# Miniprotein binders against Mucin-6 (MUC6): the designs that were tried, part 12

Target 1, 185 residues: Mucin-6 (MUC6), of Homo sapiens (Human) (q6w4x9r395to579)
Amino acid sequence: GHCSLEGGSFVTTFDARPYRFHGTCTYILLQSPQLPEDGALMAVYDKSGVSHSETSLVAVVYLSRQDKIVISQDEVVTNNGEAKWLPYKTRNITVFRQTSTHLQMATSFGLELVVQLRPIFQAYVTVGPQFRGQTRGLCGNFNGDTTDDFTTSMGIAEGTASLFVDSWRAGNCPAALERETDPCS

## First folded at step 14 (miniprotein)

Design ge1 (from i12 with K8E K15E R22E L42E L63E)
Fold by ESMFold2, fold request of step 15:
Formats: structure tokens, C-alpha cells, sequence
Structure ge1 (fold): chain B 185 residues (1-185), chain A 98 residues (1-98)
């Protein structure tokens, strides 16, 4: 399965449902029992400062009981807050530079992440077939049916991207519907 | 009236594609003149326009009730992805020259 975060604000789910959202929070992209140590993949969005998108993807985080790997727009890769030289390996994760503009995180548990750093920060999530029907988050549920890809964290299928996305906030962020666009700086 | 909504998405995508092409041609001219920082900005804007167009085509394909139309819209989105790759090749060339 493939899930993509492209163009600052566009998402395509594992079941190929396209949607767009704006928000300034960390969101759960992917949770699954197939990820070891209670792993989750998360996306961080923030104000973009460009006219085409109010907010844009600025970082991707893999979080488990063992690791917190952050790949961000500043091109620094950290694990548990410490900057790492690439290639960086743990026992089941390898992060390396694929090209001048792309990084890859490969794992032994069927998750692959490719991050395009420039000119627009983008992310490409690939999961193996063992994940089918066993995913939750912004990338959808991977069940072959796009009509219920907007299933919230409470298990309710929604018809709008906004309600779905807001349900997947991680932490105490302002809800996307409650936030007014205001590029104060 | 879903057919009219799909036509509007496709028309918007065509406008964005034309804008992306104009930005790409301007970026080539700027790069030839040695104005590399502005060329990079124009290439980035071109890529944003292409992603807008691709999204509209993907949404139109998702909403289409006809298998033939869905496949045609997906093929058009794939053509725009190839154009992004072409724009990216110039972007990478400009970055290496800096």
C-alpha cells in the first residue's frame, strides 16, 4: 500500500482517496499492530508562508517505545532528540540519503518512508501486504474501500476531510475547524 | 450535476497546467541568464501549480462514475507527474551549479 503527502497540503490514502487539509498540529498518519513497540508514524504541519497553501508538511516522525525519529524541513535527522549522521541504523530501522533531495527510512517490519526535502517537503509511505485492513490514521484503513477511508479515531466514518483529520490530532493542538487563518509573525 | 463538477475540476487543472508551463519556461530563461535564485523560485511555483492540477484530476477521477473517464483522468495525472520530474531535473541542475 502507498500513501502520499504532496504539494504541501494534499494526501492520497492507501486506498487512493485524495483529499486536502490545512492545520497546524501533529497528526497520526499511520497506526497499526504491525508496527513494533506501539509504533506510529506522524506528520507535522505548520504555517507555510506561501500563497498556494496556508499550511504545509514540515516534518515526519516515527515514534515507538524505543525510538523517536524526526525527519524535518531543516534536513536534520534526530533520534530521541539527538542529531544523527546518515546512514543511521538501529536494529530494525535504517535512514539514509537516497539522493540530494530525498531521504529514505527502511525498516524490517514492512514500513518504508521516503521524504523529499526540497523544493517542497513531501512524504511517501509504503507498507507491506500484512498491513491490509490493519491501519488507522490520515493514510486511511487500507481495506480496499475508499468510501470509509475517513474513519475517525473513534471509529466513525465521516464524509468530510476536516472532521476526519481533526480526529487524528496528536497532543493538545487547536482543531483545524476552530483555527482561523492568520499569518501573524 | 456531478458531471458539471468534474468538468470544473478538469478546467481548473488545465488552467494550472498552463500556468505551470509558463513558470517553467520563465525559469529556463532565468537560468540561462544566470539568475539562478529566481529560477529556483519559479520552478518551485511551477511544481506547486502542477500539484494543484494533479489533485484536481485525482479528485475528478475519484468522483467519476464511469470507468473509462476514471482511467483517462488517472492517465492525465500521470502525464503531469512526468512533467514534475522534468521540472525537478532542472531544479537539481540549478542547485548543483550553486
Amino acid sequence: as target 1 above (185 residues)
Amino acid sequence: DEEEDIRELVEDAKEELEEARELFEEAKRLAEEGNLEEAERELTESIYELWEAIFELRLAAYEAGDERLTEELERLAEELLKLIEEVMRLYVEIEREE
Scores: ipSAE 0.810, ipTM 0.907, lowest interface PAE 0.7, mean pLDDT 87
Fold by OpenDDE base, last read:
Structure ge1 (fold): chain B 185 residues (1-185), chain A 98 residues (1-98)
Amino acid sequence: as target 1 above (185 residues)
Amino acid sequence: DEEEDIRELVEDAKEELEEARELFEEAKRLAEEGNLEEAERELTESIYELWEAIFELRLAAYEAGDERLTEELERLAEELLKLIEEVMRLYVEIEREE
């Protein structure tokens, strides 16, 4: 399964459903019992772009009982808040520079993350087949059905991306907004 | 009307593609002139516009009930992805020169 966060504000789920939202919060991208130590992958969005209403992905966070890894445009930060030189390696996670513009987080448990740092911060999440039907968050449920990807954290199917996205907020943040495409933006 | 919505998305995508191409060409000019900072700005904006176009096409494809239309829209999106790759190549080249 492949989930992508591209163009700053666009998401394509594991089931290949495309959607857009604007929000300034940390959201759960991927939660699954297949992630060890109650692990979760999160996305941090903040204000970006020309318009005040525009938001963009600015960081990704992997959080478990054992590890906290924050990948932002300028640094990789661990649980202690210290920026680390790459490659960074834990028991089952390795973060390393793939190219001048790309970082990769490799794991031993079937999660791969590629992050494009510049010029637009983007993230690509890959999960193994063992995750099928066992994922939740902004990346969807990986069950081959796009129509139920907007299932909230409470298990309710939503018709709009904004309500869906809001349900996966990791903190108290403003409501997400859906925005029509603007070629002049 | 679903067909109207799809048409609107496609038209928006075309407009954004045109803008992206103009930005890309301007970036090339700026890079040739040695104005690398401004070139990078234009490239970034070009990529942003291309992603807007791509996702409009993807949305249109998702809404399309006709398989042939869906495939066509997806193909167009893939072509735009290739253009992003070209833009990114220049971006990386500029970064190497800095």
Scores: ipSAE 0.797, ipTM 0.905, lowest interface PAE 0.5, mean pLDDT 92
Fold by OpenDDE base, look of step 14:
Structure ge1 (fold): chain B 185 residues (1-185), chain A 98 residues (1-98)
Amino acid sequence: as target 1 above (185 residues)
Amino acid sequence: DEEEDIRELVEDAKEELEEARELFEEAKRLAEEGNLEEAERELTESIYELWEAIFELRLAAYEAGDERLTEELERLAEELLKLIEEVMRLYVEIEREE
């Protein structure tokens, strides 16, 4: 399964459903029992420098009981808030520079993350087949059905992205705004 | 009207593509003149516009009920992705010169 966060505010789920939103919060991108130690991948959004009304991805965070890895435009930060030199390696996670503009987080448990740092901060999430039907968050449920990708944290299927995204907030933040889609869609 | 919505998305994408092309050409000019900082800015904006266009095409493809139309829209999106790659190549080249 492939989930992408592109263009600052665009998301394509594991099931290939595209949607967009504007929010200034940290959101659960991926949760799964397949992630060890209650691991979760999160996406941090903030105000965009391009437009006052728009928001953009500014960081990704992998958080588990043992590890906290923050990848931002400028650095990789661990639990202690220390910038680590690359490659950074833990027990089952390695973060390394892939290209001049890309970092990669490789894991032993079937999660891969590629992050483009510049000029636009973007993230690409890949999960193995063992994750099928066992994922939740902004990347969807990876079950081959796009119509139920907007399932909230409470297990309710939403028709709009805004309510779906808001349900996956990891903190106290303002409500997400769905960019005006054609009301007839 | 679903058909009208799709047409609107396609037209928006075309407009954004045109803007992106203009920005890309301006960036090339600036880079040739040695104004690398401004070139990077224009390239960044170009990429942003291209992603807007790609996303609109993807939405249109998702909403399309006709398989042929879906495939056409996806093909167009892929062409825009190729353009992003070209823009990114120049961006990386500029970064190397800095």
Scores: ipSAE 0.797, ipTM 0.903, lowest interface PAE 0.5, mean pLDDT 92
Fold by ESMFold2, look of step 14:
Structure ge1 (fold): chain B 185 residues (1-185), chain A 98 residues (1-98)
Amino acid sequence: as target 1 above (185 residues)
Amino acid sequence: DEEEDIRELVEDAKEELEEARELFEEAKRLAEEGNLEEAERELTESIYELWEAIFELRLAAYEAGDERLTEELERLAEELLKLIEEVMRLYVEIEREE
């Protein structure tokens, strides 16, 4: 399964549902019982300085009971607030520079994250087949049915990206904007 | 009218692709002149336009009610991804010169 965060504000879910949103918050991108120690992958969005996107992706965070790994637009990788040289390894996670513009986080539990640092900060999430039907968050539920990928944190399927995205906020943040993802019908 | 909405998405994607191509050509000219910072800016704008076009093609493919149309739209999006790769190659070469 593949989920992508591209072009500043575009998302494609594990079930290939495309959407766009604008918001300034940290959002839950992926939760699953397949991630050890209550792990979650989170995405941080902030105001963009460009006209193509009001807000854009600025960091990705892997959070568990043991680790808080932050990969950010400033190209610094931290764990639990401490900057790390690459390659950086824990027991089950390795972060390394894939190319001059890309970093990769590889894990032993079926999660892979590739981050493009430049020219646009983008993220690519890959999960193994054991995650099927076992995910929740902005990347959707990975159940092969794209019509319910907008399932909220309360388990309710929504028809609009903004309500879905707002439900996955991990902080006290303004509501998401969905002008590009909800054109007039 | 879903067919007309899909046509509008595809037409928007074509306009964004043409703008992206113009930006890419300008970036190549700027790089040949030694204006590397401006070239990088134009390449970045080209890539933003390509992502806009790709998104519209992906949304059109998602909304299509026809398997052949969906496959065709996905192929077009894949071609634009190849163009992003080409633009990225120039971006990386310019960064190395800096």
Scores: ipSAE 0.794, ipTM 0.898, lowest interface PAE 0.7, mean pLDDT 87
Fold by ESMFold2, last read:
Structure ge1 (fold): chain B 185 residues (1-185), chain A 98 residues (1-98)
Amino acid sequence: as target 1 above (185 residues)
Amino acid sequence: DEEEDIRELVEDAKEELEEARELFEEAKRLAEEGNLEEAERELTESIYELWEAIFELRLAAYEAGDERLTEELERLAEELLKLIEEVMRLYVEIEREE
């Protein structure tokens, strides 16, 4: 299964459902019991400063009980807040530079993440077949049926991307007053 | 009217592709002149236009009710992905020289 975050604001789910959104928050991209230690993959969006996209992807985070790996637009990779040189390896995760513009996080548990650093920060999530029907988040549920890919964190299928995306926020997003000139998608 | 909505998506994608091609050609000219910073900016803008076009084609293909139309839309999106790869090759070349 493949899920992509491209062009600043575009998403394609594991079931190939395309959508776009704008927001300034951290969102749950992928949750699954197949990820060890209550793992989750998250996407961080912020104001982009470019006319083509009000907000853009600025970081991808893998969070579990053991690790908090952050791959950011500034090309810094951290684990639990400490900067790491590449290649960086743990027991079950390896992060390395794939090309001058791409980093890869490979794992032993069927998750692979490729991050394009430039010119536009983009992310490509690949999961093995064991994830089929067992994913939640912005990448959808990977069940071969796109009609319910907009399933919220409460388990409700929504008809709009904005309600779906809002349900997957992780942590405190700026209040509407603080970002009234930059509304969520 | 889903057919009219799909037609509008395709027309928007064509307009964005045309803009992206013009930006790419201008970037090539700028790179040949040695104006690498502006060339990089034009390449980035071209890639943004291509992603907009690709998104519209993907959405149109997702909404199409006809297999032939879906296949044509997917083929067009694939063509734009190949163009992004071409634009990226020049981007990487320029970045290496900076």
Scores: ipSAE 0.807, ipTM 0.904, lowest interface PAE 0.7, mean pLDDT 87
Fold by OpenDDE base, last read:
Structure ge1 (fold): chain B 185 residues (1-185), chain A 98 residues (1-98)
Amino acid sequence: as target 1 above (185 residues)
Amino acid sequence: DEEEDIRELVEDAKEELEEARELFEEAKRLAEEGNLEEAERELTESIYELWEAIFELRLAAYEAGDERLTEELERLAEELLKLIEEVMRLYVEIEREE
């Protein structure tokens, strides 16, 4: 399964459903029983430099009972809050520079993350087949059905991205917004 | 109306593609002139516009009930992805020169 966070504010789920939202919060991108130590991948969004009304991805965070890894445009920060030189290696996770613009987080448990740092901060999440039907968060549920990807953390299927995204907030943040569609269109 | 929405998305994508192309060409000129900072800005903006276009096409494809139309829209999106790759190549080249 492949989930992509592109263009600053766009998401494509594991089931290939595209959507856009604007929010200034940390969101659960991926949770699964397949992630060890209650692991979760999260996405951090903030105000974009383009518009005050727009937001963009600024960091990704992998958090488990054992590890905290924050990948932002300028640095990789780990459990102790210190920026680390790459490659960074833990028991099951390795973060290394893939190219001049890309970092990769490789794992032993079927999760791969590629992060494009510049010019637009983007993230690409790949999970193994063992994750099928066992994922939740902004990347969806990886069950082959796009129509139920907007399932909230409470198990409710939403028709709009905003309510779906809001349900996956990791903290107390403003409500997410969907791009306004012209009613005359 | 779903059909109208799809049409609008496609038209918007076309406009954004044209803008992205113009920005890309301007960036090339700027880079040739040695104005690398401004070139990078234009490239970034070009990529942003391309992603807008790509996702409009993807949204249109998702809303399309016709398989043929869906495939066409997805194909167009893939073409835009290739253009992003071209823009990124220049971006990386400029970064290497700085």
Scores: ipSAE 0.796, ipTM 0.904, lowest interface PAE 0.5, mean pLDDT 92

Design ge1 (from i12 with K8E K15E R22E L42E L63E)
Fold by ESMFold2, last read:
Structure ge1 (fold): chain B 185 residues (1-185), chain A 98 residues (1-98)
Amino acid sequence: as target 1 above (185 residues)
Amino acid sequence: DEEEDIRELVEDAKEELEEARELFEEAKRLAEEGNLEEAERELTESIYELWEAIFELRLAAYEAGDERLTEELERLAEELLKLIEEVMRLYVEIEREE
């Protein structure tokens, strides 16, 4: 399964449903029982300053009870707030530079993330087949049926991307000056 | 009419592709002149235009009610991805020179 965040504002779900949104918040990209330690992948969006997109992707965060790995557009990788030299390895996660413009996070639990750092910050999420029908968030539910990919955090299938996306906000999303980078709970 | 909407998406994608090509050609001229910072900005703008075009083609493919049309629209999007790769090669070359 493949989910992508491209061009600042475009998303393609695991079931290949394309959509666009704008927002200045942290959003749940992927949750699944297949991620250990209550793991989640999150996407951070902020104002872009360019005419093509009001907002754009600025960071991707992997959060679990063990780790909080942040890969950001300033090309610094942190775990639990501390900058890390690459390659960076934990027991089940490795982050390394794939090319001059791309970083990769590989895991032992079937999640792989590739981040293009420049010229436009983009993310590519790949999950193994054990995730089928067991995902939720902006990347959809991976059940082979695009009609319910816009399922909200309350389990309601929506017809518009904006209502769906808003339901997946992680905590409060104040103005850019008060933006939350760590979701509560 | 969804077929009219698909046609409009494809026409918009063609316009964005044409603009992306013009930006790419200008970036090549700027790089030959040694104006590397401006060349990088033009390459970035070209890539933004290509993503707009790709999104429109992907949306058209999603809305298509015909498997052959869907496959053709996906093929066109793949061609634009290859163009992004070409633009990226020049971007990386210029960035390395700096």
Scores: ipSAE 0.796, ipTM 0.903, lowest interface PAE 0.7, mean pLDDT 86
Fold by OpenDDE base, fold request of step 15:
Structure ge1 (fold): chain B 185 residues (1-185), chain A 98 residues (1-98)
Amino acid sequence: as target 1 above (185 residues)
Amino acid sequence: DEEEDIRELVEDAKEELEEARELFEEAKRLAEEGNLEEAERELTESIYELWEAIFELRLAAYEAGDERLTEELERLAEELLKLIEEVMRLYVEIEREE
């Protein structure tokens, strides 16, 4: 399964459903029993600077009972809040520079993350087949059905992205908004 | 109306593609002139516009009930992805020169 966060404000689920939103919050991208130690992948959105979008992806966070890894445009921060030199390696996670513009987080448990740092911060999430039907969050449920991807954290299927996205907020944040693209903006 | 929505998305995507191309060409000129900072800005904006277009096309494809139309829209999106790659190549080249 492949989930992508591109263009600052666009998401494509594991089931290949595209949607867009604007919100200033941390959202759960991926939760699954297949992630060890109650692991979760999260996306941090903030107000965009130069971007035409109101908000943009600014960081990706992997959080478990044992590990916390924050990948932002400028640094990789781990459990103690300290920026780390790459490659950074834990028992089952390795973060390393893939290219001048890309970082990769490789894991032993079937999760791969590629982050494009510049010029637009983007993230690409890949999960193994063992995750099929066992994922939740903004990346969807990876069950081959796009129509139920907007299932909230409470198990309710939503028709719009905004309520769906809001249900996956990791904290108390403003409501997400769906905005149309404007080539003139 | 679904058909109208699709049409609007496609038209928006076309406009954004045109803008992206213009930005890309401007960036090339700027880079040739040695104005790398401004070139990078234009490239970034170009990429942004392309992603806007791509996602509009993807949305249109998702909403399309006709398989042929869906495939066409996805193909167009793929072409835009290739253009992003071209833009990114120049971006990386400029970055290396700085």
Scores: ipSAE 0.808, ipTM 0.909, lowest interface PAE 0.5, mean pLDDT 92
Fold by OpenDDE base, last read:
Formats: C-alpha cells, sequence, structure tokens
Structure ge1 (fold): chain B 185 residues (1-185), chain A 98 residues (1-98)
C-alpha cells in the first residue's frame, strides 16, 4: 500500500483516494497493530501561503513507546535530540539520506517512509501486505475500497474530508477546512 | 452536476498547467541570468500549481465512474508529473550551483 502527501496539502490514501484539506495540527497518518510498540506515523501541518486557510505539511513524526523520530525540512530529531549525521539507526528503524532532497526511513516491520524535503515537503508511505485492512488514519484503511477511507477514529464513515481529518487530530487544534479554490483557476 | 464538476476540475487543471509552464519558463530565464534565488521561488510555485492540477485531475478521475474517462484523466495527470520531474531537475541543478 502506498499513501502520499503531496503538494503540501494533498493526500492520496492507500486505496488511492485523493483528497485535500487545510488544517493546522498534527494528524495521525497511520496506526496499525502491525506497528510495534504502539507505533504511529503522524503528519504535522502548519500555515502556508497567503490565505489564513492555507496549510502545508511541515513534518512527519514516527512515535512509539521506544522511539520518537521527527523529520522536518531542516532537521531530523530523535529521542536523543537532533541527529548530527545520518544514518540514524535503532533496533528496527533506520533513517538515512537517499538524495540531496530526500530522506528515507526504513524499518524491519514493513513500513517505509520517503520524505522529500525541498522544494515542497512531501511524504510517501509504503506498507507491506500484512497491513491490509489493518490501517487507520489519514492514509485510510487499506482494504481496497475507497468509499470507506473517510472512516473516523470512532469508526464512523464521513462524507467530507474535513470531518474525517478532524477525527484524526493529535491534540486540540482548529477544525480542518475543505479544499480551497485557487483564485488563479 | 457531477459531470459539470468534472469539467470544472479539468478546466481548472488546464489553467494551472498554463500558469505552471509560464512560471517554469520564467525560472529558466532567471537561472540563466544568474538569479538563482528567484528562479528557485518560481520553480517552487510552478510545482505547487502542477500539483493543484494533478489533484484536480485525480479528483475528476475518481468521480468520473467511466473507465475511459478515468484513464484519460490519469494519463494527463501522469504527463503533469513528468513536467514536475523536469522542474525538479532544474531545481536540483540550481542547488548544485549554490
Amino acid sequence: as target 1 above (185 residues)
Amino acid sequence: DEEEDIRELVEDAKEELEEARELFEEAKRLAEEGNLEEAERELTESIYELWEAIFELRLAAYEAGDERLTEELERLAEELLKLIEEVMRLYVEIEREE
């Protein structure tokens, strides 16, 4: 399964459902029993652009009972603080520079993350087949059905992205907004 | 209504593509003139516009319900992805010069 966070505010789920939202919060991208130690992948969005409603991905966070890894445009921060050099290795996670613009987080448990740092911060999440039907969050449920991807954290199917996204907030944040119309379009 | 929405998305995507191309060409000019910082800005903006277009096409494809139309829209989106790659190549080249 492949989930993509592109263009700053666009998401494509594991089931290939595209959507857009604007929100200033940290959101759960991926939760699964397949992630060890209660692991979760999260996305941090912040204000971007001219409009107050415009937001963009600014960081990705992997959090478990054992590890906290924050990948932002400028740095990779771990449990021990800022990583001065890559690769960073734990028992089952390795973060390394893939290209001048890309970082990769490789794991032993079937999660792969590629992050494009510049010019637009983007993230690409890949999970193994063992994750099928066992994922939750903004990346959807990876069950081959796009129509139920907007299932909230409470198990309710939503018809709009904003309500769906809001349900996956990791903290107290403003409500997410639907896709903004580009004035140039 | 749905058909109209699809048409609107496609038209928006076309407009954004045009804008992205203009930005890309301007970036090339700026880069040739040695104004790398401004070139990078224009390239970044071009990429944003292209992603807007791509996702409008993807949304349209998702709503189309017709296999032929879906495939056409996806092909168009892929073409825009290739353009992003071209823009990114120039971006990386500029970064190497800095």
Scores: ipSAE 0.804, ipTM 0.907, lowest interface PAE 0.5, mean pLDDT 92
Fold by OpenDDE base, fold request of step 15:
Structure ge1 (fold): chain B 185 residues (1-185), chain A 98 residues (1-98)
Amino acid sequence: as target 1 above (185 residues)
Amino acid sequence: DEEEDIRELVEDAKEELEEARELFEEAKRLAEEGNLEEAERELTESIYELWEAIFELRLAAYEAGDERLTEELERLAEELLKLIEEVMRLYVEIEREE
């Protein structure tokens, strides 16, 4: 399964459903029992510096009981709060530079993450077949059906992206919007 | 209604593509003049416009229901992805000069 966060505010789920949203929060991107140590992948969105998007992806966070890895445009920070030089390696996770603009997080448990740092921060999530039907979050449920991808954290199917996205907030944040607000309003 | 929505998405994508192309050409000019900072800004804006266009095409493809139309829209999106790659090549070149 492939999930992408592109253009700052666009998401394509594992089941290939496209949607957009604007929000300034941390969201659960991927949660699954297949991730060890209660692992989860999260996406951090903030105000964009470009007028074309109200908010943009600014960081990705992998969090488990064992590891915390924050990949942002400027640095990679680990559980000790220190910026690390790449490559960074833990028991099951390796973060390394793929290209001048791309980082990769490789794992031994079927999760791969590629991050484009510049000029637009983007993320590409790949999961193995063992994750089929066992994922939740902004990347969807990976069951081959696009129509149920907007399933909330409570298991409710939503018709709009904003309500779906809001259900996966990791903290107290403003409500997500599907489209930018009219500055003239 | 659905057909109209798809048409609107495609038209919006075309408009954004044109804007992106203009920005890309301006960026090239600026880069040639040695104004690398402004060139990078224009390239970034170009990429944003392209991604917006790609999204609209993907959304249109998702809503189309017709396999032939879906394939056509996806093909167009792929062409825009190639353009992003071209823009990115220039971006990387500029970064190397800084």
Scores: ipSAE 0.819, ipTM 0.915, lowest interface PAE 0.5, mean pLDDT 93
Fold by ESMFold2, fold request of step 15:
Structure ge1 (fold): chain B 185 residues (1-185), chain A 98 residues (1-98)
Amino acid sequence: as target 1 above (185 residues)
Amino acid sequence: DEEEDIRELVEDAKEELEEARELFEEAKRLAEEGNLEEAERELTESIYELWEAIFELRLAAYEAGDERLTEELERLAEELLKLIEEVMRLYVEIEREE
């Protein structure tokens, strides 16, 4: 399964449902019992300062009981707040520079993350087949049915991206906005 | 009307593609003139426009009720992804020269 965060504000779920949102918060991209140590992948969005997108992706975070790995648009990789030289390796996770513009986080538990750092900060999430039907978050539930990919954190299938996205906020932040026209479009 | 909405998405994508092409051509001229910082900015703007167009095509494909139309819209989105790859090649080249 593949989930992508592209163009500042665009998302495509594991079941290929496209949507757009604007918001300034940390959101749960993916939770699953297949991630060890209560692991979750999160996305951080903030005001972009560019006219094409009111907000944009600025960091991706892998959080578990053991690690808090942050890959951010400033190109610094940290674990538990400490900057790390690449390649960076834990027992189950390796973060390395794939190209001049791309970093990769590879894991032994079926999660792969590729982050494009420039010119636009983007993220590509790949999960193995063991995750099918066992994911929650902005990337959807990976059950082969796009009609319920907008399932909220309370288990309610919504018809709009904004209610869905808002339910996956991790912390106190303003409610997400559904698809908007960029000023330059 | 779902068919009318799909046509609007496709027309919007065409407009964004035309803008992206203009930005890419301007970036090439700036790079040939040695104006690398401005070329990078134009390349970045071109890529933003291409993502907007790709999103509209993906959304149109998702909303299409016809299998052949869905396949055609997805094919068009893939062609724009190829153009992003081309724009990215120049972007990376410019970054290396800086």
Scores: ipSAE 0.803, ipTM 0.905, lowest interface PAE 0.7, mean pLDDT 86
Fold by ESMFold2, fold request of step 15:
Structure ge1 (fold): chain B 185 residues (1-185), chain A 98 residues (1-98)
Amino acid sequence: as target 1 above (185 residues)
Amino acid sequence: DEEEDIRELVEDAKEELEEARELFEEAKRLAEEGNLEEAERELTESIYELWEAIFELRLAAYEAGDERLTEELERLAEELLKLIEEVMRLYVEIEREE
């Protein structure tokens, strides 16, 4: 399954449902029992400096009981707050530079993340077939049915991206932006 | 009206594609003149326009009620992805020179 975060504010779910949102928060992108040690993938959005998008993706975080790997637009990769030289390898995760503009996080547990650093910070999430029907978050539930991809953290299927995205905010984030009623802040 | 919504998305995508092409041509001119910083900014703007166009085509394909229309819209989005790759090649060349 493939989930993408592109163009600053566009998302395409594992079931290929496209949507757009704006917000200044950390969001749960992917949770699954298939990720070891309570792993989750999170996406960080912040205000952008461009007219095309009020907010844009600025970092991706893989968090588990063992690791907090941050890949950010400043091209610094950290684990548990310490900067790491690439290629960086743990027992089940390898982060390496794929090209001058792309980094890859490969894992032994069926998750692959490719991050485009420039000119626009973008992320591409690939999960193996064992994840089917086993995911939650901004990337949807990967069940082959796009009508319930906007399922909130409380299990309610929403018709709009805004309510869905707001439910996946991680931590206590600011209120929705003044220009839009999107609760992703 | 679902058909009217799809037509609007496609028209928006067309407008963004035209703007992206103009930005790409301007960036090529700037790069030939040695104005690399400005060329990089124009390339970035072109890529933003292309992502907006691609999003609208993907949304139109998602909303289409006809398999042939869906496949056509997906093909158009793939063509715009190829254009992004072309714009990215110049971006990388400029970045390497900096």
Scores: ipSAE 0.803, ipTM 0.905, lowest interface PAE 0.7, mean pLDDT 86

